# Designs tried in a protein design chat: VH-VL binders against COP9 signalosome complex subunit 3 (csn3). Part 8

Target 1, 171 residues: COP9 signalosome complex subunit 3 (csn3), of Dictyostelium discoideum (Social amoeba) (q54e53r186to356)
Amino acid sequence: AFKKYKKAIEAFKFVITAPASALSAITVEAYKKYLIVYLIQFGSVQHFPKCTPAVVQRNIKSHCKPYTEFVQSFSNGNINDIMNKASSGAEFFQKDSNWGLVKLSIKSTYRRNIKKLTQTFMTLSINDIAEKVSLPKAKAEQFVLKMIEEGEIFATINQKDGMVTFDECFE
Key: E = the ipSAE of ESMFold2; O = the ipSAE of OpenDDE; V2 = 0.75 times the mean of E and O plus 0.25 times the DockQ between their complexes.

## First folded at step 4 (VH-VL; framework fv_ustekinumab)

Design c2 (from a4 with heavy chain Y102F; at its last look DockQ between E and O 0.60; V2 from the best seeds 0.60)
Fold by ESMFold2, look of step 4:
Order: sequence, then C-alpha cells, then structure tokens
Structure c2 (fold): chain C 171 residues (1-171), chain A 120 residues (1-120), chain B 107 residues (1-107)
Amino acid sequence: as target 1 above (171 residues)
Amino acid sequence: EVQLVQSGAEVKKPGESLKISCKGSGYSFTDYWLGWVRQMPGKGLDWIGIIYPGDSDTRYSPSFQGQVTMSVDKSITTAYLQWNSLKASDTAMYYCARLDFFDYGAFDIWGQGTLVTVSS
Amino acid sequence: DIQMTQSPSSLSASVGDRVTITCRASQGISSYLAWYQQKPEKAPKSLIYAASSLQSGVPSRFSGSGSGTDFTLTISSLQPEDFATYYCQQYDSYPLTFGQGTKLEIK
C-alpha cells in the first residue's frame, strides 16, 4: 500500500517556505527531513521547494551539510558512494533521530531498481535479480516477496527453481 | 558507545524454561537486525536466527526452528532468546550480535555471551 | 544450505610469520563473506566483511581476498595478540553459515 510521504512533504514545504528574516531551528529540522523523505518518495533530489526565502537558502547549508551531501550522492553516485555518504554522516543522522529515514531511502533505491527490472525483462531468476541490483540472494528474495505482497510489483515466483515471472498490472 | 549487554550465566535442569536477554545501547536499536549465535563447548559458531526490532520480522536457521523463540521489547531496547523446555544438549554459550547497518548479513558488534548450563 | 570449509583446522606459527587461512564455500557466494577472530572466553570480533573490506579499527596486517567459492584471510606479520581462532561466515543465502574454525597457536 501507498505510504504517507506526500502529506509529510507538503507539511515540510509549508515550514521551509514560510516568510522569514532569520533561519530558525524548526526550519532546519524540517529541511533535514524534507531532503530525505523527498528522496524516498520520488527517488530524485530537489534541494529547495519553490518560494524558499533567500535567507533560508543562504544560511541553511552549514546546518545540514551531511544531509545535502548524502542526497547529492544519489544524483552522481552508485550504491557504494551512497553508502559512503551515509556512513560519513552517521553520527549526525543518529543524533537527529533520522538514521531510520536514511536507511529507508537506501532500501527505496533497491525497490526502484528491482521495479525497473520488471519493465525490461519478462523473467529473471532470484540469482539474476540479486546480481543486477548488487544484493545477497537472501535479501533480493526478501525485497521481491515484500514488493509482491504490497502490490508494488506484479510477479509470480516458482519456489522450486527461483524463477520470477513479471506480469502486467492488469494480469 | 555502542554495546550489547547480555544477561548473566544460567544453570538449569532439563525441562525447565529459560529466557535470556540482550540489551542494546548507544545506537538506533530498531534500525538494525539483531542475531543470535550458539557456541557449544569447544566447538564453532552456529547461527540461530535474526530479528528486526522495528517490526519483529524473524528468520530462523532450520536447525533451530521450533526449538527457540526470538523476541524484542523495543521500548527498553532489549532482545530475548527463549526455550520452553531445555535439554542437556542446549548447554552452550549464546551470543547476540548486531548485523551491519546495510542489513547484508555480516555481524559487526557482539554481546559478551551468556553461558547456559543444562544438567541433571 | 551452503557449507563453509576452512583449512587448516589448526596451525602453529611464530611472531612475525605470514599466515594464510582458507575458506571454501560449497557454492558461489559472490563476495558475501566475513571473517571473525575469537580469543578464548571472549566474544568474536569482526575483522573483514565483503571478502576483502577491513572493519574499522582492524590492523592493516589483516587482509582478505577471494570471490565465488574460494577465500583467503592473510596476516602479513603475526603479532602476539593474533593467536586466536578464526571463522569465516557467508551471508549470501540463508541459513547464514560459519566455517568450522581455524585455531592459530603459538609455536
């Protein structure tokens, strides 16, 4: 089922775009979460919502550096670069209680990569999927099963040989 | 400081129940899988299973399925390993261990171990 | 289940020696292999993950190599604190499985 990230993003945008003459702590916290949650929801980076005050744009970078570097790694990097940026910022993310969101953004990337395979191939083995998305076989299977259960992809797994057949949304 | 602190040594008789604990501290407890590993006296390491404290998702080794129960209480950042009826062959050192933060399956932090002795 | 076979089961060596321990998987596991060190009456300590990546705080004299089915742990110049039992572990497939261990003893 669809997760409630769209509403959260709009709430963060409301805080970030409020008229301001100085940067507030509430705005900094909203921006940190906005960057990661936007990445989870859309798989892409948008650094500032429309109408973000100039004072916010000018001053917020020094308060959110691990976050902006982390989300930038999704634009330029591979999975290794993303993991390196997550690791380098880990203390900051954990202190802010945002480590769970960071981890979810990485998991969301694997889900998107697996979903892209359903659009390219008619069948793949779990082993093929694991190789293509750079996961252990056990983890690739877990992602595929959970994505089928949640309706994120439409597929049938032959449990004995591990072959996955991708179906259209309307069977 | 990231650490896993386990409950103290246990001396039990066959047929008794037992619940041992592993308290995590210094890290986001619900964001890491936590595993249990058995080491029989003078022997190697046996994987028992892993549990995700965030949603209690579990994976058991087939050798331990139905023999033990893993659980968590995330409000006190504590994991448990439980037997309903101990056997002498359950005599071993039991470790809890945290999986790597990317959930691949390597353990990065280990508890000090809980020695369980089951003798008649 | 993937069986992990270590060799040798034990060996004796002197401080300063180069030591090599091998681990063989019964089927391909890519690079999803870890190495652990365990001293008597102590918990295991993680040394290497992903076959060749050194854990933080592990001395550079430890190195790992291999992919597929054949893996090696190397200690380039043995130190007194390195006498321990070493285990490999695969994490490509469930159940997670360990090698039987290699005991490294002082000569």
Scores: ipSAE 0.702, ipTM 0.862, lowest interface PAE 1.0, mean pLDDT 89
Fold by OpenDDE, look of step 4:
Structure c2 (fold): chain C 171 residues (1-171), chain A 120 residues (1-120), chain B 107 residues (1-107)
Amino acid sequence: as target 1 above (171 residues)
Amino acid sequence: EVQLVQSGAEVKKPGESLKISCKGSGYSFTDYWLGWVRQMPGKGLDWIGIIYPGDSDTRYSPSFQGQVTMSVDKSITTAYLQWNSLKASDTAMYYCARLDFFDYGAFDIWGQGTLVTVSS
Amino acid sequence: DIQMTQSPSSLSASVGDRVTITCRASQGISSYLAWYQQKPEKAPKSLIYAASSLQSGVPSRFSGSGSGTDFTLTISSLQPEDFATYYCQQYDSYPLTFGQGTKLEIK
């Protein structure tokens, strides 16, 4: 997964930083995807790659407002704000065929938030996790199970009482 | 256009096997959970389960666990619900429906339904 | 399992009426509730998600409210095409469960 997104980011950077005398439609589309994929990979907002032409920097924002607002909503970590911006820009994301990426970025945020819990708590119930990351209980459990399965977190779930014990990882 | 198209009506006898289908189109098939819902004649909606086409992860209702099997063929963006041995009580309309990612468990798109009639 | 209980089971109303259908969950489900409309011999149609959010294309006369255990679907001014059966559904916990339905008939 890391390799996949890294390559994609580099590809988008290549397009965005290409010498240009004017803003192109391809550059705009690349930047839209760059913003979301970067967010997926790093969980942070990146406005412009280094060496982005000045003409691109000056003109691209007006074409990417739904995207910039969406990625900016991640700065506060409030899932409701994220969802609101996603919903507000839904028609644009879908039109650009980036709705899937938007969803992935949100999913990634949930995973990141769950992972953060493992760093601060030794044990939590599924219900507590759900509440803390603003997920339905069923979905919170799914996330945790998948993350354990994929080795993203080290944890054990007690199926009897729904308690999740986070294991120490020295990696 | 996002749509789910289900296979045609089925008339079967008890003991027979059956596999009905639900084909998704107009969206990324592997990125959305699909669910199955049963509606017995003149009755309400019963949740059967959900399946994630991306990795075939499944969640079954306890009432349907072991009674039916959900599967997918990603190559043709089709989901399946199958019985190994039908019972008369399986007579019902069966709907497939897509779960919206942001709705977590709310369905946003529905198939037209497949009527299954099991009688001796 | 979380039981969803709708009330009433059936309701008669006239065009232009304000209609209210309630759904009660046996335990707290936050706002993870959806509403569906089903007309005879048709597939259900999604109306509301997250207890109060309208699905795309749904008329504004439909609204949802509530959180926790008590939820309400409201049709502000009933239209002829609104006569149908309505279902609530929780998606907080597995198994997902539906209400028994409310049949809205013309008076």
Scores: ipSAE 0.497, ipTM 0.837, lowest interface PAE 1.1, mean pLDDT 93
ESMFold2 (binder alone), look of step 4: mean pLDDT 93; pTM 0.949

Design c3 (from a5 with heavy chain E101F; at its last look DockQ between E and O 0.70; V2 from the best seeds 0.55)
Fold by ESMFold2, look of step 4:
Structure c3 (fold): chain C 171 residues (1-171), chain A 120 residues (1-120), chain B 107 residues (1-107)
Amino acid sequence: as target 1 above (171 residues)
Amino acid sequence: EVQLVQSGAEVKKPGESLKISCKGSGYSFTDYWLGWVRQMPGKGLDWIGIIYPGDSDTRYSPSFQGQVTMSVDKSITTAYLQWNSLKASDTAMYYCARLDFWDYGAFDIWGQGTLVTVSS
Amino acid sequence: DIQMTQSPSSLSASVGDRVTITCRASQGISSYLAWYQQKPEKAPKSLIYAASSLQSGVPSRFSGSGSGTDFTLTISSLQPEDFATYYCQQYDSYPLTFGQGTKLEIK
């Protein structure tokens, strides 16, 4: 699922970098989606794409304030701070039909945090994973199983004791 | 504006099939898990399961696995609960309910309920 | 499976009273607990999630507390519209489970 966003990001860059004499609604919409989708794909705070017109750079942030504040919370905050920023901007995200992208960005953070655990520990119980990433045990297990199914992590789960053993990645 | 509207009451005989519906409106239907909860007459609440309309991922309570089928038609923002062969013990009120945005498992919006009566 | 046990099963009280309902989980559920109110012939209504967080539009006289296995719902000054059945629900583990309910009636 992560790889498919690269094509979308290039399409948004095309719209954002198009020559312009004034800021258009289409450019604002593309930039809103660009910020979130870039975050989902790469897990980092974005800059303007190369060749973004000066008129866009000067004027766009005032139209996108909830979005820029939301994506910036990923640089300095834990998951709870990110969720608080999502909630404070919820009306704007819902009006723009971007609420689903906000949810995906939060899910991508849980996936990244779980993946970091595979690099730190050889084994962890589902209960340990749930505690470390601040999820209900049922949801932590669901994330782990889905990530194994999708090939994002390589692990086996002992159903009897709930222990997860992390394997090396296949190439 | 956010609503879950369920289909009307049903009176059935043992052995008949049944499919009841829950239509969501006023929110992004595919971005929230939707659950089903049973309440037998004069009793408490039993979790049946949850379904994610975005990809039809399902989780059933072990007590209901194989007894009912959950499904969705996202084109009309509608979820379904279906029995192949009803029993008298299936007589109950059935609620659909939306999970919180965070997907933890608390229900924040409930349908009005569908009363299912199974008797000879 | 996590069993949720509410106390008391039934309670009589007067308008203005302070009411406390307890809920005990058979094993630790952190703070993954919700409270619901159900009036006769009506669907349940969400009151509290995450043990202590009020749902939008819920009056501030309702409060929740607890973590681990022991949880409480408190109504600080009972109002006529608060006479109902109250349920707790854990969402730490599948299957999701509800308490048996606490019926709150007029004395």
Scores: ipSAE 0.640, ipTM 0.837, lowest interface PAE 1.3, mean pLDDT 89
Fold by OpenDDE, look of step 4:
Structure c3 (fold): chain C 171 residues (1-171), chain A 120 residues (1-120), chain B 107 residues (1-107)
Amino acid sequence: as target 1 above (171 residues)
Amino acid sequence: EVQLVQSGAEVKKPGESLKISCKGSGYSFTDYWLGWVRQMPGKGLDWIGIIYPGDSDTRYSPSFQGQVTMSVDKSITTAYLQWNSLKASDTAMYYCARLDFWDYGAFDIWGQGTLVTVSS
Amino acid sequence: DIQMTQSPSSLSASVGDRVTITCRASQGISSYLAWYQQKPEKAPKSLIYAASSLQSGVPSRFSGSGSGTDFTLTISSLQPEDFATYYCQQYDSYPLTFGQGTKLEIK
C-alpha cells in the first residue's frame, strides 16, 4: 500500500511541478488527486509540492475549493467534519471521478484513529474503540480485525468479552 | 445510475440447490458492502448477511450461518446467494442491497428482489 | 442480538395527518438506526439513516429522531403515496436487525 500511494504521489508531483506558463486542466486534476492521496498516505495536508510553478499556485485554488476544504477538515481528525465536507463536495468529487479516493481517505482516517488508540491505551473494549472513533460497534470490530490481519496494529481480541489488548510493536 | 438487478424468480423442490444473483452497476462494485435480506411471505425483513466484494469478507446472521453462502464475482460485478439444499421454509423474497458508505449497515440501494418458491 | 420493537404494528390515518412511528432497541445503539418504506410487492426504500438524516430524494415531510434506545419516524403531513409498511433497522451491532414493521393504512 505504501509503495502504491508513493508512486502515485510522485506521479502527481511530476505533473504539478512541470514547467508551465498557464494552468492546465491536467494540472488541476492531478492536484485534486494529489491532495487526497497525500492524505491517505500521510494523514496530513500539503498544499503544494516543492517547485510548483507560481502561475499554478496563484490560479489552482479557485478550481479546487471543495478539495481544499475537504482536506483541511482532516486537521483535527474529527470524522463528522470530514464527512460534512465530503458530503458538501460530493457532486464535485463524483464528477471528477475522485469519490473513491475520498472514501479511501475517510477509511484511512478511521484506521489512523484506531492506530492512535493503540499508542495511548494498553487495552480497550471494542465498544470503547467504537465510541472513540465514532463507528458502530460492529464496524469498529471489523476495522480492528482487518488491521490486525494486515499487520497495521498488533493486538488480540478476546471474543468472549470484546476486550482488545494492544501488543507492543517491536520495530 | 446506481442500481442492483437481481435474477429472476425461482421455483424449486426441497433438496435442490440454488444460486441467485445480484448485479451491481453505476458504482464501484468493490467499494461497497452488499447485504442480503429475506422476507418471508407476509412477514418482515430478516437480515441474512453482508459481503464486501473487494475482498469477499463476510458477516452472516447466526440464523443463516451455514444455511446459505454469499459470494461475489468482481469481474462481472455480481453477488450471489447460494443454497446447497433448499427447504420449504426457504420460500421467500430475497433482496440484495448496498450498504451506505457513511453509515455502515444502513442500506441505501435495493435490488428488485428474487422470489424463491420451494415446494414439493 | 439487539431486538427492535416498533409501535404500533399497524395504524390507520388520513391524508394530511401527522403520523408517528416509534422504534425501540433492546439496548443502546447510539444513532445507528435506519428507516425503510416498503410498498406491496415492491422492494424496500431507504428513508432515513443515522436516526435523523434524510436519504436523497426523500420528501421533507419525513423526519427521524432519537438516540440510544428510542427512535421516531414522523410524517408531518401524510400523502396518498405514503401508505406502506415501515421498518426500522439497527446497524450498531451484528447481527443487523429489523423491527417487525408498521403497516400504515388509509382510514
Scores: ipSAE 0.370, ipTM 0.797, lowest interface PAE 1.4, mean pLDDT 92
ESMFold2 (binder alone), look of step 4: mean pLDDT 93; pTM 0.944

Design c4 (from a5 with heavy chain E101Y; at its last look DockQ between E and O 0.84; V2 from the best seeds 0.00; counts 0 for: pae O 2.8 > 2)
Fold by OpenDDE, look of step 4:
Structure c4 (fold): chain C 171 residues (1-171), chain A 120 residues (1-120), chain B 107 residues (1-107)
Amino acid sequence: as target 1 above (171 residues)
Amino acid sequence: EVQLVQSGAEVKKPGESLKISCKGSGYSFTDYWLGWVRQMPGKGLDWIGIIYPGDSDTRYSPSFQGQVTMSVDKSITTAYLQWNSLKASDTAMYYCARLDYWDYGAFDIWGQGTLVTVSS
Amino acid sequence: DIQMTQSPSSLSASVGDRVTITCRASQGISSYLAWYQQKPEKAPKSLIYAASSLQSGVPSRFSGSGSGTDFTLTISSLQPEDFATYYCQQYDSYPLTFGQGTKLEIK
């Protein structure tokens, strides 16, 4: 997953930082995707790559307002704010065929939040995890199971009582 | 336009097998969970299960586990609900529905339904 | 399983009336509740998600409220096209479960 997004980010950077005398539609689309993919990969906001032409920097924001607002909503870590911005911009994201990426970024946030729990707690119930990351219980379980399967977290789930034990990661 | 189009009405006898379909269009088929809901004549809605077309991950209602099989063909953006041996009690309207874009479990788009009639 | 109980099972009302339908969950489901409208011989239509969020295209006269175990669907001013059966559904836990439905009829 890391390689996939890294490659994509580099590709978008290439487009965004290309010498330009004017803002192009391709650059705008690349920047939209860059913002979301960067968020997916790093969980942080990156507005402009280094060496972005001045003409692009000056003009691109007016074309990407739903995206910048959405990405900015991640700074507070409030899932409700994120969802609200996603919803408010849904029409634009869908029109640009970026709705899938938006959903991935949100899912990535949930995964990060779950992973953070493993750093703080030794054991939690699925219900507690769900509550802490603002997910339905069933969905939280799906996330945890998938994360375990993919090796993103080291944990065992007691199916009888729904208790999750986070295992130590041996590097 | 986002839509789910289901296969036509079916008239079957007990013991026969059946596979009904739900074709999605107007959206990325592999990015949304699809669910199946049963509605017996004059009754309410029963959740059968959900399937994620992207990887065919499934969740079944315990009441329907082992009774039906959900599957997808991504190449034609179609989901299926299958019976190996129909019973009279399977007579119902069957709806496919797309889960909302937050994948919480609420449905936002519904197919028109497939009426399945099982009688001797 | 989480049981969803709607009340009333049926009610009669007139155009222009304020109508409230209640849905109770057998255990806490936070705000993971959806409302659907179904007209005769038609597929259900999504109205509300997340207990209070209105689906796109749904008239503003519809509103949802509640959290935990008690939820309400409200139609502020009933229109002729609103006569139908309404269902609540929880999606907090598997299996997903629906209420038994509330049939809204013309008085």
Scores: ipSAE 0.033, ipTM 0.689, lowest interface PAE 2.8, mean pLDDT 91
Fold by ESMFold2, look of step 4:
Structure c4 (fold): chain C 171 residues (1-171), chain A 120 residues (1-120), chain B 107 residues (1-107)
Amino acid sequence: as target 1 above (171 residues)
Amino acid sequence: EVQLVQSGAEVKKPGESLKISCKGSGYSFTDYWLGWVRQMPGKGLDWIGIIYPGDSDTRYSPSFQGQVTMSVDKSITTAYLQWNSLKASDTAMYYCARLDYWDYGAFDIWGQGTLVTVSS
Amino acid sequence: DIQMTQSPSSLSASVGDRVTITCRASQGISSYLAWYQQKPEKAPKSLIYAASSLQSGVPSRFSGSGSGTDFTLTISSLQPEDFATYYCQQYDSYPLTFGQGTKLEIK
């Protein structure tokens, strides 16, 4: 899969790993975005890039608590816990103008969960998909249709009964 | 300070066109679905549809498909509901409303409403 | 389309009463149900989402319950300002649909 956010992650890493004797505001801002964008891109957490200065590692977590708690919630993959942690930090994310990124990281998690279903099942109804990923039926269908359109999954929806058949990728 | 502010009341004749507006402020306009709801005089609430300002994706109620058009202007954080030819039966209060943070489909913020009166 | 049926259509109650309004979906909607309050000449106000989650700023005397097809809105101790029409709305499937409303009148 193409790494859509690779340039942004590298830019944040340059700021975070820059030699420092004290924690700067620009480093704090870069770290907040790095944590979320890394989740969007990889679906996993790397709390510190390699070569992050010790002074940054010691001091940055207290300035970024809502962010570190949010990204940590992804470790068990429970979407309800993730959404609860996002809600707990919502005021901070909105003040930082990062709420859009937080929502995008949650949307990317739904997409990954739906894609995992295509690797496990040959067919599922939209209702089954909705239940398995904890979405309203209307939203689950929207995700599936958009993922088919974008080539993220290969599937056909039977209009009559709402059954989704997952196809193998052909090259 | 999240607000949806709608355009003022309209009095129109059958056959005329109309475009009413809903301006969102205090939130990221492109991160939330925005919906339109009709309330006929003395009646309940009818869902017209929802639009996603980020890409203009729209979902219309079958009862309204082809009868109204939803659109957005992202640059001024404004959504529109438009008729090409009004009917007397279009007389109603029209609300815009924002879907919740999680994009479920529950409306968490409502505009004040725009009264549209269509009479001969 | 999922039809939402509220009961009762109207209700009279006294200050301090416990009031229950019901909403029934024609098909299962899990917990994807919201409740709204609308006072005369005013826009609707969000009360509850996800069947039981209270919206910010809504008094704790309001609560919601239910799953599947049968849902309730409860006001534990009715106040004079609770005179309004109440609507349920499902958001499990398109089209999004509202109940016909329950008009609550204070005796």
Scores: ipSAE 0.473, ipTM 0.784, lowest interface PAE 2.4, mean pLDDT 88
ESMFold2 (binder alone), look of step 4: mean pLDDT 93; pTM 0.948

## First folded at step 5 (VH-VL)

Design d4 (framework fv_ustekinumab; at its last look DockQ between E and O 0.88; V2 from the best seeds 0.61)
Fold by OpenDDE, look of step 5:
Structure d4 (fold): chain C 171 residues (1-171), chain A 120 residues (1-120), chain B 107 residues (1-107)
Amino acid sequence: as target 1 above (171 residues)
Amino acid sequence: EVQLVQSGAEVKKPGESLKISCKGSGYSFTDYWLGWVRQMPGKGLDWIGIIYPGDSDTRYSPSFQGQVTMSVDKSITTAYLQWNSLKASDTAMYYCARLDFFDYGAFDIWGQGTLVTVSS
Amino acid sequence: DIQMTQSPSSLSASVGDRVTITCRASQDISSYLAWYQQKPEKAPKSLIYAASSLQSGVPSRFSGSGSGTDFTLTISSLQPEDFATYYCQQYNSYPLTFGQGTKLEIK
């Protein structure tokens, strides 16, 4: 997964940083995807790749307002703000066939937040995890299980009492 | 316009098989969970399960596990609910509904419903 | 399973009245509760999600409140088109479960 997004980011960067005398539709579409995929991969906002032509920088923002607002909402880490921007821009994202990426970026944020918990706590109940990351218990459990399965976190779930024990990763 | 359109009413006998459909339009079909809800005559709503058209991931209610099967055909943006052997007790209105975009389990868009009548 | 209990099962009211319907969960479901409206021979319509968030296109006279185990749907000023059956639904835990419904009739 990591390699996939990295490769995609590089491909978008290639398009965005290509020499240009004018803004093209392809560049705009690439930038939209770049913003979201970059967020998925790094959990941070990168507005412009290095060496982006000045003409692109000056003109591209007006075409990507829903995207820039959505990506900016991640800076505060408030899931409600993220959801609001996702909802408000939903029509645009869907029209551009980027709704799936938007959802992935949101899921990535939840995963990142769960992972952060493993660094802070030794044990938590599924309920506590759910509350801390603002998810339904069922969804929180699904996230944790998937993350364990994928090796993103090291943890054991006691299904009897719903307690999650985070295992020490010997790095 | 986002909408879910379900197949027409069905009249069946006990033991027969049945597959009803729910077609989504006006949105990215593969990016939203779809659920099925049963409503027996004059009764409340019963959650059957949910399916994700993108990868056909499913969640069933324990009460309906093994009793029905959910599936999708992405190429025509259609979800299905099927029975291998109908019972008289399966007589009900069946609704498909789209989950909200966060996939939490709340429904935001509903189909018009499919009435299934099973009688000898 | 989480049981959802609505109160009352039925009530009569007049146009212009303030109406309150309650829903109680058998265990803590945080704010993961939805409200639906269903008219006779029609599909349910989504009203509220996340206990208090209004669905798009729903009139502002509808409001939801509550967290944990006790929730409330309020219609500030009842309109003729509001006479229907209302359902609450929890989505904190699988299986998802609905209340038994509250039928709102004309007085």
Scores: ipSAE 0.344, ipTM 0.797, lowest interface PAE 1.4, mean pLDDT 93
Fold by ESMFold2, look of step 5:
Structure d4 (fold): chain C 171 residues (1-171), chain A 120 residues (1-120), chain B 107 residues (1-107)
Amino acid sequence: as target 1 above (171 residues)
Amino acid sequence: EVQLVQSGAEVKKPGESLKISCKGSGYSFTDYWLGWVRQMPGKGLDWIGIIYPGDSDTRYSPSFQGQVTMSVDKSITTAYLQWNSLKASDTAMYYCARLDFFDYGAFDIWGQGTLVTVSS
Amino acid sequence: DIQMTQSPSSLSASVGDRVTITCRASQDISSYLAWYQQKPEKAPKSLIYAASSLQSGVPSRFSGSGSGTDFTLTISSLQPEDFATYYCQQYNSYPLTFGQGTKLEIK
């Protein structure tokens, strides 16, 4: 499932980097989705693909301001800033039919933060995980269970005490 | 305008089935959890459960598990609460309410309520 | 299940008074608490989420505080339209649970 966004990013890059003498509406739409989907796939911010035409670089940001501000809010990792930028841009994201992608980008950030905990700790309670990623306990449990089911993390949950033990990945 | 509009009041007899509705408008229906809350006459608020219209994922309060069914019809942005066999103790006001976009579980928009009266 | 206990169960106050309503959780819920206002025969209205964050369109005379198990809703200068029942609700754990309510009467 995670590989499906890589193909989408390749298609968006093709549109954005195509030789152009003027900025097109198709390029603007591709850039909006590229910014969010790149966050979902890689967890980082990259504003322009390599070889983006100068005419695109000069003109596109004014058409995509809510998107660039939202994506930029991820750079400092402050969840409150991310939520504020999502909320302030909500009308634009909904009008563009991209509100669902915004939600997915926020969810992917929580999944990434939970995965980082497996690199730092051998065991944590669900409460510990919830505190470290800034989620209600109920939501943190949902993420952990889903990530185990999908093979994104390798862990065992003790149902009696809610302790999660992280396993080494077999390759 | 963001709204949740619920179906009208119902008067039923014990043993009858019932399906009440909650229509969402003015927002991206499939991107928010939608919840149901019961208020018995003169009493406080009871959480029934929440449903995610995008994939119909559900979470029921243990008190309501097996007693009601939540469902959605995405094509008309409508959620439903259904009983197969009503009891007199089901007499209450039923609210639908939207959870915050970030899925924290706080309800930010409420429907006007549907009064269900079940009497023998 | 996390039990939410509000105090007082009812309260009478004058216009202009400062009013405080408390909510206690039976377990630590961090800051995952909301406050609602319900007027007679009307749907609840969201006031506060995350213990202290004011919902859009809610007058600034309303404020919330607390973390862990003890939470407070404050109305700094009571207005006639504030006559209502107030509920707290935790959303740290399922099932989501509400306090029993605090009825605010204005004389």
Scores: ipSAE 0.701, ipTM 0.861, lowest interface PAE 1.1, mean pLDDT 90
ESMFold2 (binder alone), look of step 5: mean pLDDT 93; pTM 0.948

